VHH binders against Uncharacterized protein F13C5.5. Designs and how they scored, part 1

No score or structure here was measured in a lab: all are predicted.

Target 1, 168 residues: Uncharacterized protein F13C5.5, of Caenorhabditis elegans (o76565)
Amino acid sequence: EICPMDKHAICNTGHLSCTCSVSQEDEAPVPEISCNALIARDLETGNFPVVSVEFDLNNSAEALEEFPEDAFRDKISSSLRVDEEDVIVLRTSCVGTDDTLTIQFVILKKDTNSSALPFAIEDLIDAESIATRMKAMGHLSQIANLDVDTIEYTEELVDLEFEPSNLE
Unless a header shows other numbers, all headers, positions and changes below count from the first letter of the chain; Kabat numbers aren't used for antibody chains.
F stands for the ipSAE by ESMFold2-Fast; E and O both for that by ESMFold2, at different seeds; each is averaged over both directions (binder to target, target to binder). V2 = 0.75 x the mean of E and O + 0.25 x the DockQ between their complexes.
[cut] marks letters that were taken out.
Atom coordinates printed by the task and the answers are left out, and those that the model quotes come from them; centres of patches stay.

## First folded at step 4 (VHH; framework vhh_5c3l_4)

Design a2N (from C10_d with S52N)
Fold by ESMFold2-Fast, scan of step 4:
Structure a2N (fold): chain B 168 residues (1-168), chain A 119 residues (1-119)
Amino acid sequence: as target 1 above (168 residues)
Amino acid sequence: QVQLQESGGGLVQPGGSLRLSCAASGFTFSDYWMSWVRQAPGKGLEVVSDINSGGGSTTYADSVKGRFTISRDNAKNTLYLQMNSLKPEDTAVYYCAKYGTSLRYFDSRGPGTQVTVSS
């Protein structure tokens, strides 16, 4: 994995997490993706439109040791009729005392040249439109077995301990 | 303020048909997904059907699929449910509902209209 932080500790330490394109089940190696490569070109303006999903972890049946990213991407892709590979999770954030998990993600337009990193905002489906549609969908009250509290459009990435420009 | 008012319920024999209407006011109807929800005697709420803001995408509970049709007229701020091939198990109070800002809840629903399917 090319992630600068361990996803397994995400809700215990408030880590910045990124998309890691590594195979799990003895599959052929996939290209590694870094957070900086995905978003670096557009961060200089301080405004980068993303969809933010806030999960309510109060009274969750088990402590969340890692975010179920594949299940999340599967649910988003099937609900919005986009390819799973185009759903890119950029940030995951836990506040240790309030049992709230925030996921920030983007969706690539179909047939975007995904080898041309970093992605431009114009390569992304409009985040405000995605958030508005998802917010109206009652069957998205639960994603990846987690209770959804809010789905909103935001123009800034969650900043935990490290800003994206400081990723190694 | 948001107002939703259902009409069209009544008593019908098995195999019959009814058309429910819901008049909406107090919000921009064309911007919201709408739902028909029902509650049978002694049971919880069941989402029967959903329709998107433009009317082009619909979903149905397995229990009503192929028999019920949801539609909307955004020019009239009205939601409809066409109910065909009614069964005694369809007996319930039917509510129209608007999804809220939290996807876990409807933020408003009407007072309901009674549908009774009996021989």
Scores: ipSAE 0.006, ipTM 0.172, lowest interface PAE 11.1, mean pLDDT 68

Design a2R (from C10_d with S52R)
Fold by ESMFold2-Fast, scan of step 4:
Parts: sequence; structure tokens; C-alpha cells
Structure a2R (fold): chain B 168 residues (1-168), chain A 119 residues (1-119)
Amino acid sequence: as target 1 above (168 residues)
Amino acid sequence: QVQLQESGGGLVQPGGSLRLSCAASGFTFSDYWMSWVRQAPGKGLEVVSDIRSGGGSTTYADSVKGRFTISRDNAKNTLYLQMNSLKPEDTAVYYCAKYGTSLRYFDSRGPGTQVTVSS
């Protein structure tokens, strides 16, 4: 199971697989559930907070078959001193752009009750704080051998692909 | 709730070795990055070494690279620091520390163990 239903399953079966093929030579695995559905929406705004990292691919030394998610999670974990299993990549975007790759992710708080999806907003480390801390760290100019263009706090408004009530 | 208890400190001569241990309880040890931090007399805190929650990734202060080795045993909830080729400059109280939910800030520290390097 690529996108398991709880945190222990994610830790035991690997990470969420929401990457796409940058080179378009091979199709990326299709997740069993939408990774965007894993995060609860703010009741007032309808949005969910994420950290967005934009990579500049213009001078990439080698074509990518897909995003190096494990190396990305390792770098975020090491830089922020959080557990790599708590780094959840929600979306990768390579559509309509051949020189920019956008990665959106969140970090789960320790001791989060993760047995039920979607994760509540309060189960996440504040995305604005993450982006601010990462910007203050000069060594994050490259992640997984990719040039980092921007690191920003964003709020997304995307329809869920998976309805959690169907799991009752 | 969270408890960290260091042991293994003592008096050694320059060039000697010591192994420090830290017994952890009250939390899931295998989920957290752990650190050894020291404070020399009249000085601030210095992060000596960090180790990833699952092991395999370690960092060291330039002052101790090649001399100190951090390790952990998640089955025993124990953190270790092997200190070789000790110098008078290594004299300090050594603390076991746990990283928390505040990015790159320590959540908890033990009471410390004294290491004195002197003839």
C-alpha cells in the first residue's frame, strides 16, 4: 500500500507516493488515495496550509524519471531535526512547465493521533514557521541535487479526491 | 514524564577515553533525534553531536570530529558517546538532550555528567 491509512502503516510500508515523472519517460505510481485528502481543511477559509518548494530545472545535470522523494525527505529531516516519517509530501507539479518543479509538503507533530485521516490542522507543525526557518538556513540552496528557487508558505484550495466518510 | 539520565563521566588524563551513556524513558525513544551537549566552566552550551532517530546519520562539532563517536540502541532506549583522545578543552558537564517539536530546539535535557580532563 502506497498511501496507507495511518502513520504506523506509512512508517512500515514506506512513504506516500504522490510524485510524477519529470522526464515523462515512465509513469509514476498512482496512489491508492489522494495525498491532498490527508490534510483537513480550515473551516473558515476552506484552505489547508503547506510548504511549497520550487526547484529550478533549467540547468539540471541529468533528466529525472521522477522526483527523488526519499532524498528530499532525508534532507528536510536532517535540516530541521524532525523524524523523516513525519515529512509528508502531498503534491508534486510538473504539468505545463519544463523548467520548474513544485513540491508541497507538511510535517506532522510528534505523538500525533494519526490513526484517522485526514490529519487535523493542529496535528501539523505550523507551515509558515517551517518556511521561515528553512529560508533562514543557507545550506538549503540545493535539495537532492536540485536548485531551490523559492520556499514559501502557501494555502491550497483543492477538491478532495477521496471522501473519508466512505471508510466507516 | 520525559526522563534522561547520563552516566559514565569522571576524571581522566589527557589522551584518555570515556564512554558516556544516557538512559531515556517516558517517550518513544526511536522517534526522536538525540544530542550530546556540553557546557565548560564559564562558557555557553555547545552541541557536540547529533544522531538521527533511526540511526545512520550523525553530525559532529569541528572540535570533536575524529575523536568522538555518537551511537544509540533503540531497543534499550540508550544514547552513547564514545570519547577518545580527550583534551583539557573537553572538560565540561555533558548533557543528553532530546529534540522536540520546536524546529531545531531541545525539548528536554538530563541533569548532566561531569567530565574532567586533567593530569
Scores: ipSAE 0.279, ipTM 0.657, lowest interface PAE 3.4, mean pLDDT 73

Design a2T (from C10_d with S52T)
Fold by ESMFold2-Fast, scan of step 4:
Structure a2T (fold): chain B 168 residues (1-168), chain A 119 residues (1-119)
Amino acid sequence: as target 1 above (168 residues)
Amino acid sequence: QVQLQESGGGLVQPGGSLRLSCAASGFTFSDYWMSWVRQAPGKGLEVVSDITSGGGSTTYADSVKGRFTISRDNAKNTLYLQMNSLKPEDTAVYYCAKYGTSLRYFDSRGPGTQVTVSS
């Protein structure tokens, strides 16, 4: 089983993520909204630099079940003057806490011929430049109604590793 | 309109082999990561294997490593799962699934194909 022997898996429709509950009938289920419910799959890819945005979920205006990706891409594309279709969210994850959500994304250069993974490094806008520009912008303290805690990039290529959404 | 259709399931004895196929249509198959996921009776969903759009990288659940092989033929818009050394614990409905623009979730899956491992 995915869960301890005395618990049952509750799986989200449309998302292959599960939470563990003592009982669906007799006990209250695990909280509907938590950072763990927003953990994305991370798959090993071509080892490339990404921009990471950490959100503080403790100050969220309302409960969220899913990351508002369209609103995020819309805000990033308008702020950085790039096409929305070129903003690619690769990973959403909770690093050791229920209160912090990390989003990793890349931006494709204009007129790139492929959106398929793995991306060629030459098809990506430099992650350091993106992170530097975002940090300099005062109006990016909130993105998609979520409070931004940090914006960083990796200096070296990193793997995106597979992490199942509570499917261990 | 995305369509995914699995085939190749059935009844096999422990230690046997099966090859599952998934026919894809309604999208540019070569642009998307694909996955095989399964659900055993009374259990939750388990991702058994993932493959990148070009087939250059694959991942496997610990329960199937060394026994299952995922592959794809982009010219035929088809995803495959070769299952060897099958165990009773592999009994499940197997689904072909397509990732969305984000690796956050699957945006589409097929109706599933039943695999039963029993003597």
Scores: ipSAE 0.000, ipTM 0.127, lowest interface PAE 15.7, mean pLDDT 67

Design a4S (from C10_d with G54S)
Fold by ESMFold2-Fast, scan of step 4:
Structure a4S (fold): chain B 168 residues (1-168), chain A 119 residues (1-119)
Amino acid sequence: as target 1 above (168 residues)
Amino acid sequence: QVQLQESGGGLVQPGGSLRLSCAASGFTFSDYWMSWVRQAPGKGLEVVSDISSSGGSTTYADSVKGRFTISRDNAKNTLYLQMNSLKPEDTAVYYCAKYGTSLRYFDSRGPGTQVTVSS
């Protein structure tokens, strides 16, 4: 249930459900086909660091109907010993030219008074720490039955935009 | 404000059983993964068992798997460790610990309770 080669997840704007497909309009994704329009709407409200996970879909035999967000959140939460509800998937690279799926997420601290964008940096677990810990964990070579290629953190605050050139 | 207090330790013969309890206060107990951690004389800390915030997921160190059972009562803010078939190598100070924002590290730990298994 992984996307076939040359396909990637496409999300309905404003929702977190993604399907496997190829861009039909343009080779480069436009804001309307990004997985989370809320991020683009909140771009001017500030920057914050995120964790990016890139999945390698080269070995996929089955197409994904949607991104397995619950399985992803369960794997992250159990591995890092945080609650699943605090793992917030913010963005998925929906349409690219490669067989790579990129997920950007943050983890909320407990006892925060905010559960919606814009997040205060103090409400988030340090993204660099998350990426560093995940890289050190051998059992995270796969998450939600998808092969992990890269786990990265932006050292500085990130402006979130619905353009592929802004993703790492 | 976070307080963790262990109880139930003591001296027991090999093959015996003990039930440890940890009373938690000062935080929303049901929101955090909890752990039992031990330190044998002259050894480092060993994570014995972890339990998810809901109690739906548990893990155990290979050294105690099949003998120890971790559980929690979120209504009473209490963590438990049922220890069966105790061995001399289980002799240690047992700590109740709370996971927090430290990612696989504890942000709070109780003062510990001594468990001595003598042959």
Scores: ipSAE 0.225, ipTM 0.608, lowest interface PAE 3.8, mean pLDDT 73

Design a7D (from C10_d with S57D)
Fold by ESMFold2-Fast, scan of step 4:
Structure a7D (fold): chain B 168 residues (1-168), chain A 119 residues (1-119)
Amino acid sequence: as target 1 above (168 residues)
Amino acid sequence: QVQLQESGGGLVQPGGSLRLSCAASGFTFSDYWMSWVRQAPGKGLEVVSDISSGGGDTTYADSVKGRFTISRDNAKNTLYLQMNSLKPEDTAVYYCAKYGTSLRYFDSRGPGTQVTVSS
C-alpha cells in the first residue's frame, strides 16, 4: 500500500519502483502517468557516486508501463562482464519532461562485506569508470530496447523516495 | 594470489582441432566472467570468446563464430576452448583471462599457450 487510497501502483519489473495512477477500464493511464517513481520503503539512501542513464521514450512513455528492470540489468551485466545480481538500480526519475527517463544504478564488487544499503564506496565499482566504459561502447545506443540519450556519472547524493510525491 | 595456467596448445594442420584448458586458482572462479584472448605474430590482443560466471552466456569474435566453443566447469575451476576447423590465421598465443571490476577489461591473464596452424 504505498499509494493514496484513490490510486493504484504501476510498477516496473522487479517491483522496486512504482508510479501511482488513477486508472479506469476505458483509459490509457500509462501515457498520462508522470514519471513519479516510488522506491520500496525498506531501502535506505546513500551518499556515493552513481551512474545515470537517460532514455528517450520514443513511444510516448509506453515504456513506463513495462520498464524492463531485469532486461536492463541483464544488458548492463553482459556488456560490462559483471554478474546481474551485482547491478543495483537505485532510482528512476523524470526531469522536465515525461518522455525522458533517468535510471541511476551502482555495481557491487565481488567479495564485499555487505550487499545492503548504505554501501561503502570501496564496495562499489568506480561509477566514473563505468560511465566511461559504457560511453566507449557504441552498441549501447539502446539498452533493453530503449533509446539511450546520455550516460553520465554523478558524485551527488542519491535521493530515493519512499512515498508518492510531485516530481517537477 | 590469482593464478591462471593454460594448456593444450600445439602444432596442427589446417582443418584440424585442438582443445585448450585453463586451470584457475586463488579466487572464486564461479564468480567471474572469463575470456580467451589471442595474439597473432605482429598483431595486438584479440578477444576470441567470453563466458559468463554461470556459463549461460557466451560471445564470440566474428573470425571464430561457428568454429570455436567456449565452456567452463566451475566444480573443477577450469575454462575450455574447443577449436574446430582451424585455419592458418588462427596461429597465435592463446591466453586465459579473468575480467575485473575496474575500467580495465582484465585484471589477470595466464602465461599463454602457443597454437600453430600450418600445412
Scores: ipSAE 0.243, ipTM 0.637, lowest interface PAE 4.0, mean pLDDT 73

Design a7R (from C10_d with S57R)
Fold by ESMFold2-Fast, scan of step 4:
Structure a7R (fold): chain B 168 residues (1-168), chain A 119 residues (1-119)
Amino acid sequence: as target 1 above (168 residues)
Amino acid sequence: QVQLQESGGGLVQPGGSLRLSCAASGFTFSDYWMSWVRQAPGKGLEVVSDISSGGGRTTYADSVKGRFTISRDNAKNTLYLQMNSLKPEDTAVYYCAKYGTSLRYFDSRGPGTQVTVSS
């Protein structure tokens, strides 16, 4: 399709569907941060405790297009001195929140092979210990340039909709 | 049993260089974050530098940033600290230390190697 002179085509995967959008070159983009725009992934946690970090988006310095997971994992890894591969982000969620982004994650013990869910609880570092240590660290008031509001462990257990061994 | 053995310390003039080594045994070296920590006479332990299990992530204390370089050779189970532009304030016993799974503490360290920076 033909787009007006001040617009260009933005297409979905495979160019199956396109729309004409105004170029931001006409005006500098206005920073707009909303919780729904930062939902990146949701992996079922299974039946084990997790660490929950709540971010306050009202004072964020810049607009975000996606949750900065690599920067988050890097900060957690360096602050707690564990490998980034062992920091597993299980959920990023804005459901039921007022400009608050909730991240739930676990850390695998170093002697454990990384594998898909469900993890054995004995292969996870105790979530309460992680949350307690993080709260004691003054430099974790911001993670990945986002303001940290709350750090807690949650003993919320999630029943799986299907058998965990649905793998061949 | 976990064993860590440092070497390479000695007396050096201000502005000089030293390279410390730590030989590790009794555990899977490539699976753990490692650290160099130091203790000056009458002071507490100071973490100088950390390195991730694969070597891709390093951190440094502000006092040594730009002067010291931590590295590791997982095939040789050896940790290194290259110390350049040494200052009298760097005089300390330097320890090789391994982080445990608890995330609160080092669970093991070597006996240390003395570094003395003096004219």
Scores: ipSAE 0.000, ipTM 0.188, lowest interface PAE 13.0, mean pLDDT 69

Design a7Y (from C10_d with S57Y)
Fold by ESMFold2-Fast, scan of step 4:
Structure a7Y (fold): chain B 168 residues (1-168), chain A 119 residues (1-119)
Amino acid sequence: as target 1 above (168 residues)
Amino acid sequence: QVQLQESGGGLVQPGGSLRLSCAASGFTFSDYWMSWVRQAPGKGLEVVSDISSGGGYTTYADSVKGRFTISRDNAKNTLYLQMNSLKPEDTAVYYCAKYGTSLRYFDSRGPGTQVTVSS
């Protein structure tokens, strides 16, 4: 397990780092901190499909200091036979102080410039196909030594592309 | 009004180092992903490095991986780029950029700071 039985995982807002804390106490209060990093309105459905992976942090063998992004991308790229540079993590979030971490990601089509952001929808591999394929793979019950609870195709609100001439 | 102001650019010899800073104001800095973007003479914009709102997630372009380090100080509303082992091909105007609510677009960019690697 990531945390001993008498401790809870606390994720810092904007960080993927989770730390094990003793139960909140008067002398050392630990507020619940959102680990949401990117999308402010992640519950709104929109025009952009993403793959969502929900991890059960309580079943990890190691304490989680930060989300192991490189190991995650390596596992996804190896399993789906895509280039690691094409696996783009867009968002991380946790559900309160419960031992759950959600990662939302997309995969770029081959030959898309992975350093050029923002990406267009047509540059992405179909998220529903990715989620379906991942659910069929038994070896994805764990990714980066973290226990995978669910893999889902979801639609998230994506702001309309800002006009390029106005970026200057 | 969102304002981003870069500093720290200049002339440097190949193999040298520079540290860029970006002072941010007019928004809650700790809520947004930030980026360093560059434009070399006669070329388009290239995203050099991204950093998540709390600093726990970073990315780098292959051209700079292992040489550049992005960081932020949310208490000071400041973004940094440490550039080591500079090459002539790193010559560009470097911009501090703020993402919107997703990584699909920048909604703000600073005026830029010139980095020249020569001789």
Scores: ipSAE 0.000, ipTM 0.113, lowest interface PAE 15.8, mean pLDDT 67

Design b6E (from C10_d with D31E)
Fold by ESMFold2-Fast, scan of step 4:
Structure b6E (fold): chain B 168 residues (1-168), chain A 119 residues (1-119)
Amino acid sequence: as target 1 above (168 residues)
Amino acid sequence: QVQLQESGGGLVQPGGSLRLSCAASGFTFSEYWMSWVRQAPGKGLEVVSDISSGGGSTTYADSVKGRFTISRDNAKNTLYLQMNSLKPEDTAVYYCAKYGTSLRYFDSRGPGTQVTVSS
């Protein structure tokens, strides 16, 4: 948090803690970690619902060079008791600041065995059910050593179109 | 700027195996989803397999299910396709392709490598 530029302490006499007393930022260098340095690419939304997980990067202790996708998929698959190969990460993106990383993913139903993009909605586990189950799991407050801020179901749809020659 | 160069194609007998490689340069390879696409004689383009930027997530066309494996080595900027139990129907030119900011469209692909499955 930032304080007014003067050395004015902003403390309420009582139960509230002082939050501002520094006139200028005397902290260690700005975090080297930025969301933009970690993100693969932002993807367009299309034709099926996804699960969105927002990570808070403000307290990251280490520099991450890429999103830890394998660790993420391992944690999700073990927690939800699905095969790791059925956890498909579709999007990684920043949300307005360098301190928030958003992951959007889907889970294929068991024995769908390798469906090409775009997925048929009937081959996907219901995203709302996934988000509801994940929200109920206290151990998912961290995934892949990253702090989880939000887990939501979204009606953002991914439509995976290929070159025009693939159309009928 | 962006360059994708396939290799490893050739003539193979039904039931045989081939491994395709794609050398990528001119972009940050580790930040993009990659794909193998193919075009059989007289047919349209077919997406064979996709792989996420970190390599953890993969998808496959029903036609190659259980036979092909896509992988990548981000330290070497290289994409691979291991093709097992090859069938005459797999005869095609195979292209390495890069997704842009959207999985709806490829923004780049290589010149292709010919795979012929014939006895």
Scores: ipSAE 0.000, ipTM 0.307, lowest interface PAE 11.1, mean pLDDT 71

Design b6N (from C10_d with D31N)
Fold by ESMFold2-Fast, scan of step 4:
Structure b6N (fold): chain B 168 residues (1-168), chain A 119 residues (1-119)
Amino acid sequence: as target 1 above (168 residues)
Amino acid sequence: QVQLQESGGGLVQPGGSLRLSCAASGFTFSNYWMSWVRQAPGKGLEVVSDISSGGGSTTYADSVKGRFTISRDNAKNTLYLQMNSLKPEDTAVYYCAKYGTSLRYFDSRGPGTQVTVSS
């Protein structure tokens, strides 16, 4: 019924019993999958709209050490009928939780004068059109074996590392 | 300006074959995904097959898988559709189409070529 001050009750639902045990943060195993391990890119860009894809990592089939960028770009390329080389992942980041991964990307137009950073807005396919098309496609509920939670566009590249406090 | 011109349509008996061609001009052909789309009498537009800019990736509608083959020759600015084992339900106007900066639909398509499959 009661545990000493330095003990915590650990209950196993299948056994109808609880045991008092010492729980230390250094003794607990690190989660097998971590959003922080998937931060791969943070490219300098101008103020232009981007497509943001949020992945739910709670239902991921495998532990991930890095974001599968090539598989992501291949899936976007084949689904939207654009060249894989024109799919540019600008940022991969965790926002507020270990179980949500956000990918921000753009798609370059062909027959432009330059494909080098910084991009001009006229060199990019309209981000709102990309997000709208992706939402309409049922087979994009999962990309690169990761579950898609949301697809949206933002009017400029968002600094996902410095999100303001919602308590203010 | 973009121009697409189809050829190779005609009348064929069930089980026969046709090869469609599309001559492209006014843009860098090797930079864009291309499509064959068709419209049967009284029906909507159906995407038959897509091909990537370099020809390494192709897709097909379930109705034509195993029977049709899309290909391209970037040196000749030409798109092809090899149609085998044709069925009456393949009767339609076939259009060559270019994907562009709008992802909802094609930014250009040709005037079309009629394919009629009947006995």
Scores: ipSAE 0.304, ipTM 0.672, lowest interface PAE 3.1, mean pLDDT 76

Design p35E (from C10_d with S35E)
Fold by ESMFold2-Fast, scan of step 4:
Structure p35E (fold): chain B 168 residues (1-168), chain A 119 residues (1-119)
Amino acid sequence: as target 1 above (168 residues)
Amino acid sequence: QVQLQESGGGLVQPGGSLRLSCAASGFTFSDYWMEWVRQAPGKGLEVVSDISSGGGSTTYADSVKGRFTISRDNAKNTLYLQMNSLKPEDTAVYYCAKYGTSLRYFDSRGPGTQVTVSS
């Protein structure tokens, strides 16, 4: 995507999407003591159902400078028996407080012809099915050394910073 | 396109054995986890067993553990279920499926083969 002159391009490492930001300060490193320190850059993805995983950060290691996306994708891949390359993290966000981290992701069907965002819905594994399967798996109480609090699906990719956590 | 075709079902007496086969085509069989799923009359779908792409890892439902054995032959694109010590409660339609992300939904499954355990 080409950015206007007053915006700066920010790209996610290992992904094919870039976003345009009105300020470099919005993309500045966040302090390591907050949930915001673990937020990855957002992918521009359009509207389709996604899986949301909420992590409780109250007992997390303070040494983490970014979300461990590769470890997350590997755990999802091995647990659901899908290719790691088909697990696509779309957004990470802090829901209302810095104690809860929300990850939104999708899983591509293997051998899909999707080569660019936004993905066609028919090329995605049904998000409700993914969330239901994950909730049935007791060993997913921890993913990437982070404590899992909630696994649900959402009808579309949304900015979760404005949705306060009701957990505890 | 993905095609799965089960065979080997039939009528057997309690304590007997059956071996189910599933012929797969339209995808790279050796790259996928495979599963056997069954549906008894008036009940929902139950995942019976699954097997990793290379055959090195298997799981079984508690109801069949110790009696059933899942296996695969990647050279023949075929999945198998060896069913021993069959019980009347094993009576169901058995489906071959690619591993789905839900216990109630499948990425792809066959038309099923009937297994009846009765005298």
Scores: ipSAE 0.006, ipTM 0.182, lowest interface PAE 9.5, mean pLDDT 71

Design p59Y (from C10_d with T59Y)
Fold by ESMFold2-Fast, scan of step 4:
Structure p59Y (fold): chain B 168 residues (1-168), chain A 119 residues (1-119)
Amino acid sequence: as target 1 above (168 residues)
Amino acid sequence: QVQLQESGGGLVQPGGSLRLSCAASGFTFSDYWMSWVRQAPGKGLEVVSDISSGGGSTYYADSVKGRFTISRDNAKNTLYLQMNSLKPEDTAVYYCAKYGTSLRYFDSRGPGTQVTVSS
């Protein structure tokens, strides 16, 4: 769970930083940006590698109201020549007070019969290979009109619960 | 075993047209992105066109945009390339290629079909 039931996750406009709050400010309304956890909130914890993409929002042309998942999956699909339904976004998160948005995803291999979590590592395209290919693509410095800052992978453990960055 | 077999190549005059076909077998054709790749004399491989598994997305090299059209018939396991307004620079061996599951450009290709645009 992101926050106890009696608290609300609040993301600061322009910084995409998420915190748990028991109260709201009485100042002029600040638009809430949903730090939407795509499927991660309902997933069992698993031990499998993922690809992490960090976006730098300081150069974004527009304020981000929500993560453009369909555009992200379409870009990954088109760039890597894999089907969109095989691109599975597991988690989205905000980091501190910085304009940084992190997306964690995996890509399912063709000729597998498993789409349920926890994924078997053998059913996933190697995360290191994905990250290496993406880093080599100059045109992939932007995804869905968002600037890509970092692309990396984890080798051992993935925490699939969505957590605000202040709860590290 | 994956098998890809091209046909439809030949000799044609500049400005002419040809239609290439590729018959696929040994895999679920409708699950894979497919490509037409060519190699001109003395040059490396060039991907000229890509098509998504369902046929909804197509991509073309700048050298062939507006002249070539890629298509597929998943019921017949066949890939096509319609080539119009052919130029001497299009002279090459054309290969039908299947994208693999390992993020490589392709894991399989056919033996190729020669396209020669005279003069």
Scores: ipSAE 0.254, ipTM 0.635, lowest interface PAE 3.8, mean pLDDT 72

Design s12Y (from C10_d with S108Y)
Fold by ESMFold2-Fast, scan of step 4:
Structure s12Y (fold): chain B 168 residues (1-168), chain A 119 residues (1-119)
Amino acid sequence: as target 1 above (168 residues)
Amino acid sequence: QVQLQESGGGLVQPGGSLRLSCAASGFTFSDYWMSWVRQAPGKGLEVVSDISSGGGSTTYADSVKGRFTISRDNAKNTLYLQMNSLKPEDTAVYYCAKYGTSLRYFDYRGPGTQVTVSS
């Protein structure tokens, strides 16, 4: 099934900031800081290593008003034994098909000042190690009451230009 | 140099209580989740309880839930395990363990303290 706009508000915006979740299905969030400004990336490739979690929404029985970001961060924190404030969600989207939800996140090393933007790769726990660890943990088949399809390390192409899909 | 030193183990009768302590040094104790793990004779390592860096979140193995309480004092760099209603099945060497910065289950474990529950 396609990710329905009436079930999951997040599918309506096409773009979310790191500090915002979709609270209304007909509104795009207005970010204070673009997610593109949070990370330092390779200027030639645009790549930045992140952990990508893909959720299968076909088994979600109840409509979600917004992505449960705090519950997600709490589950990652508890499962990996890192502090919740160090879990930074960079992107949420329903890309490819509407029946999947993709979350991209990073974890700050403990000595990193969260106000020292942009974050460099050296400020972060290795994304490939995070993805490998999470895949080895069988109890992460669900996160925040959402079914997990895949957990992978990816090199994210960060778009320099903020452009909410609701403006299209 | 990371150091963890357990104390408080001993011989106790079934139904009795013990309080284990772990003195930590060589790292910023308040920055890490801590764990109590145990190993019974001839058995593998079992995680008994975990506690978050600030003490706000705790977990317990089903075998000890309702009987054991984990706590920490970040000002004293000390981890505790209060063990009540002890059973012969709780007989094990108990280890204090620090979760690692590389996402390993622990990067360091203390030398352990023996707990023996018998009549």
Scores: ipSAE 0.035, ipTM 0.445, lowest interface PAE 6.4, mean pLDDT 71

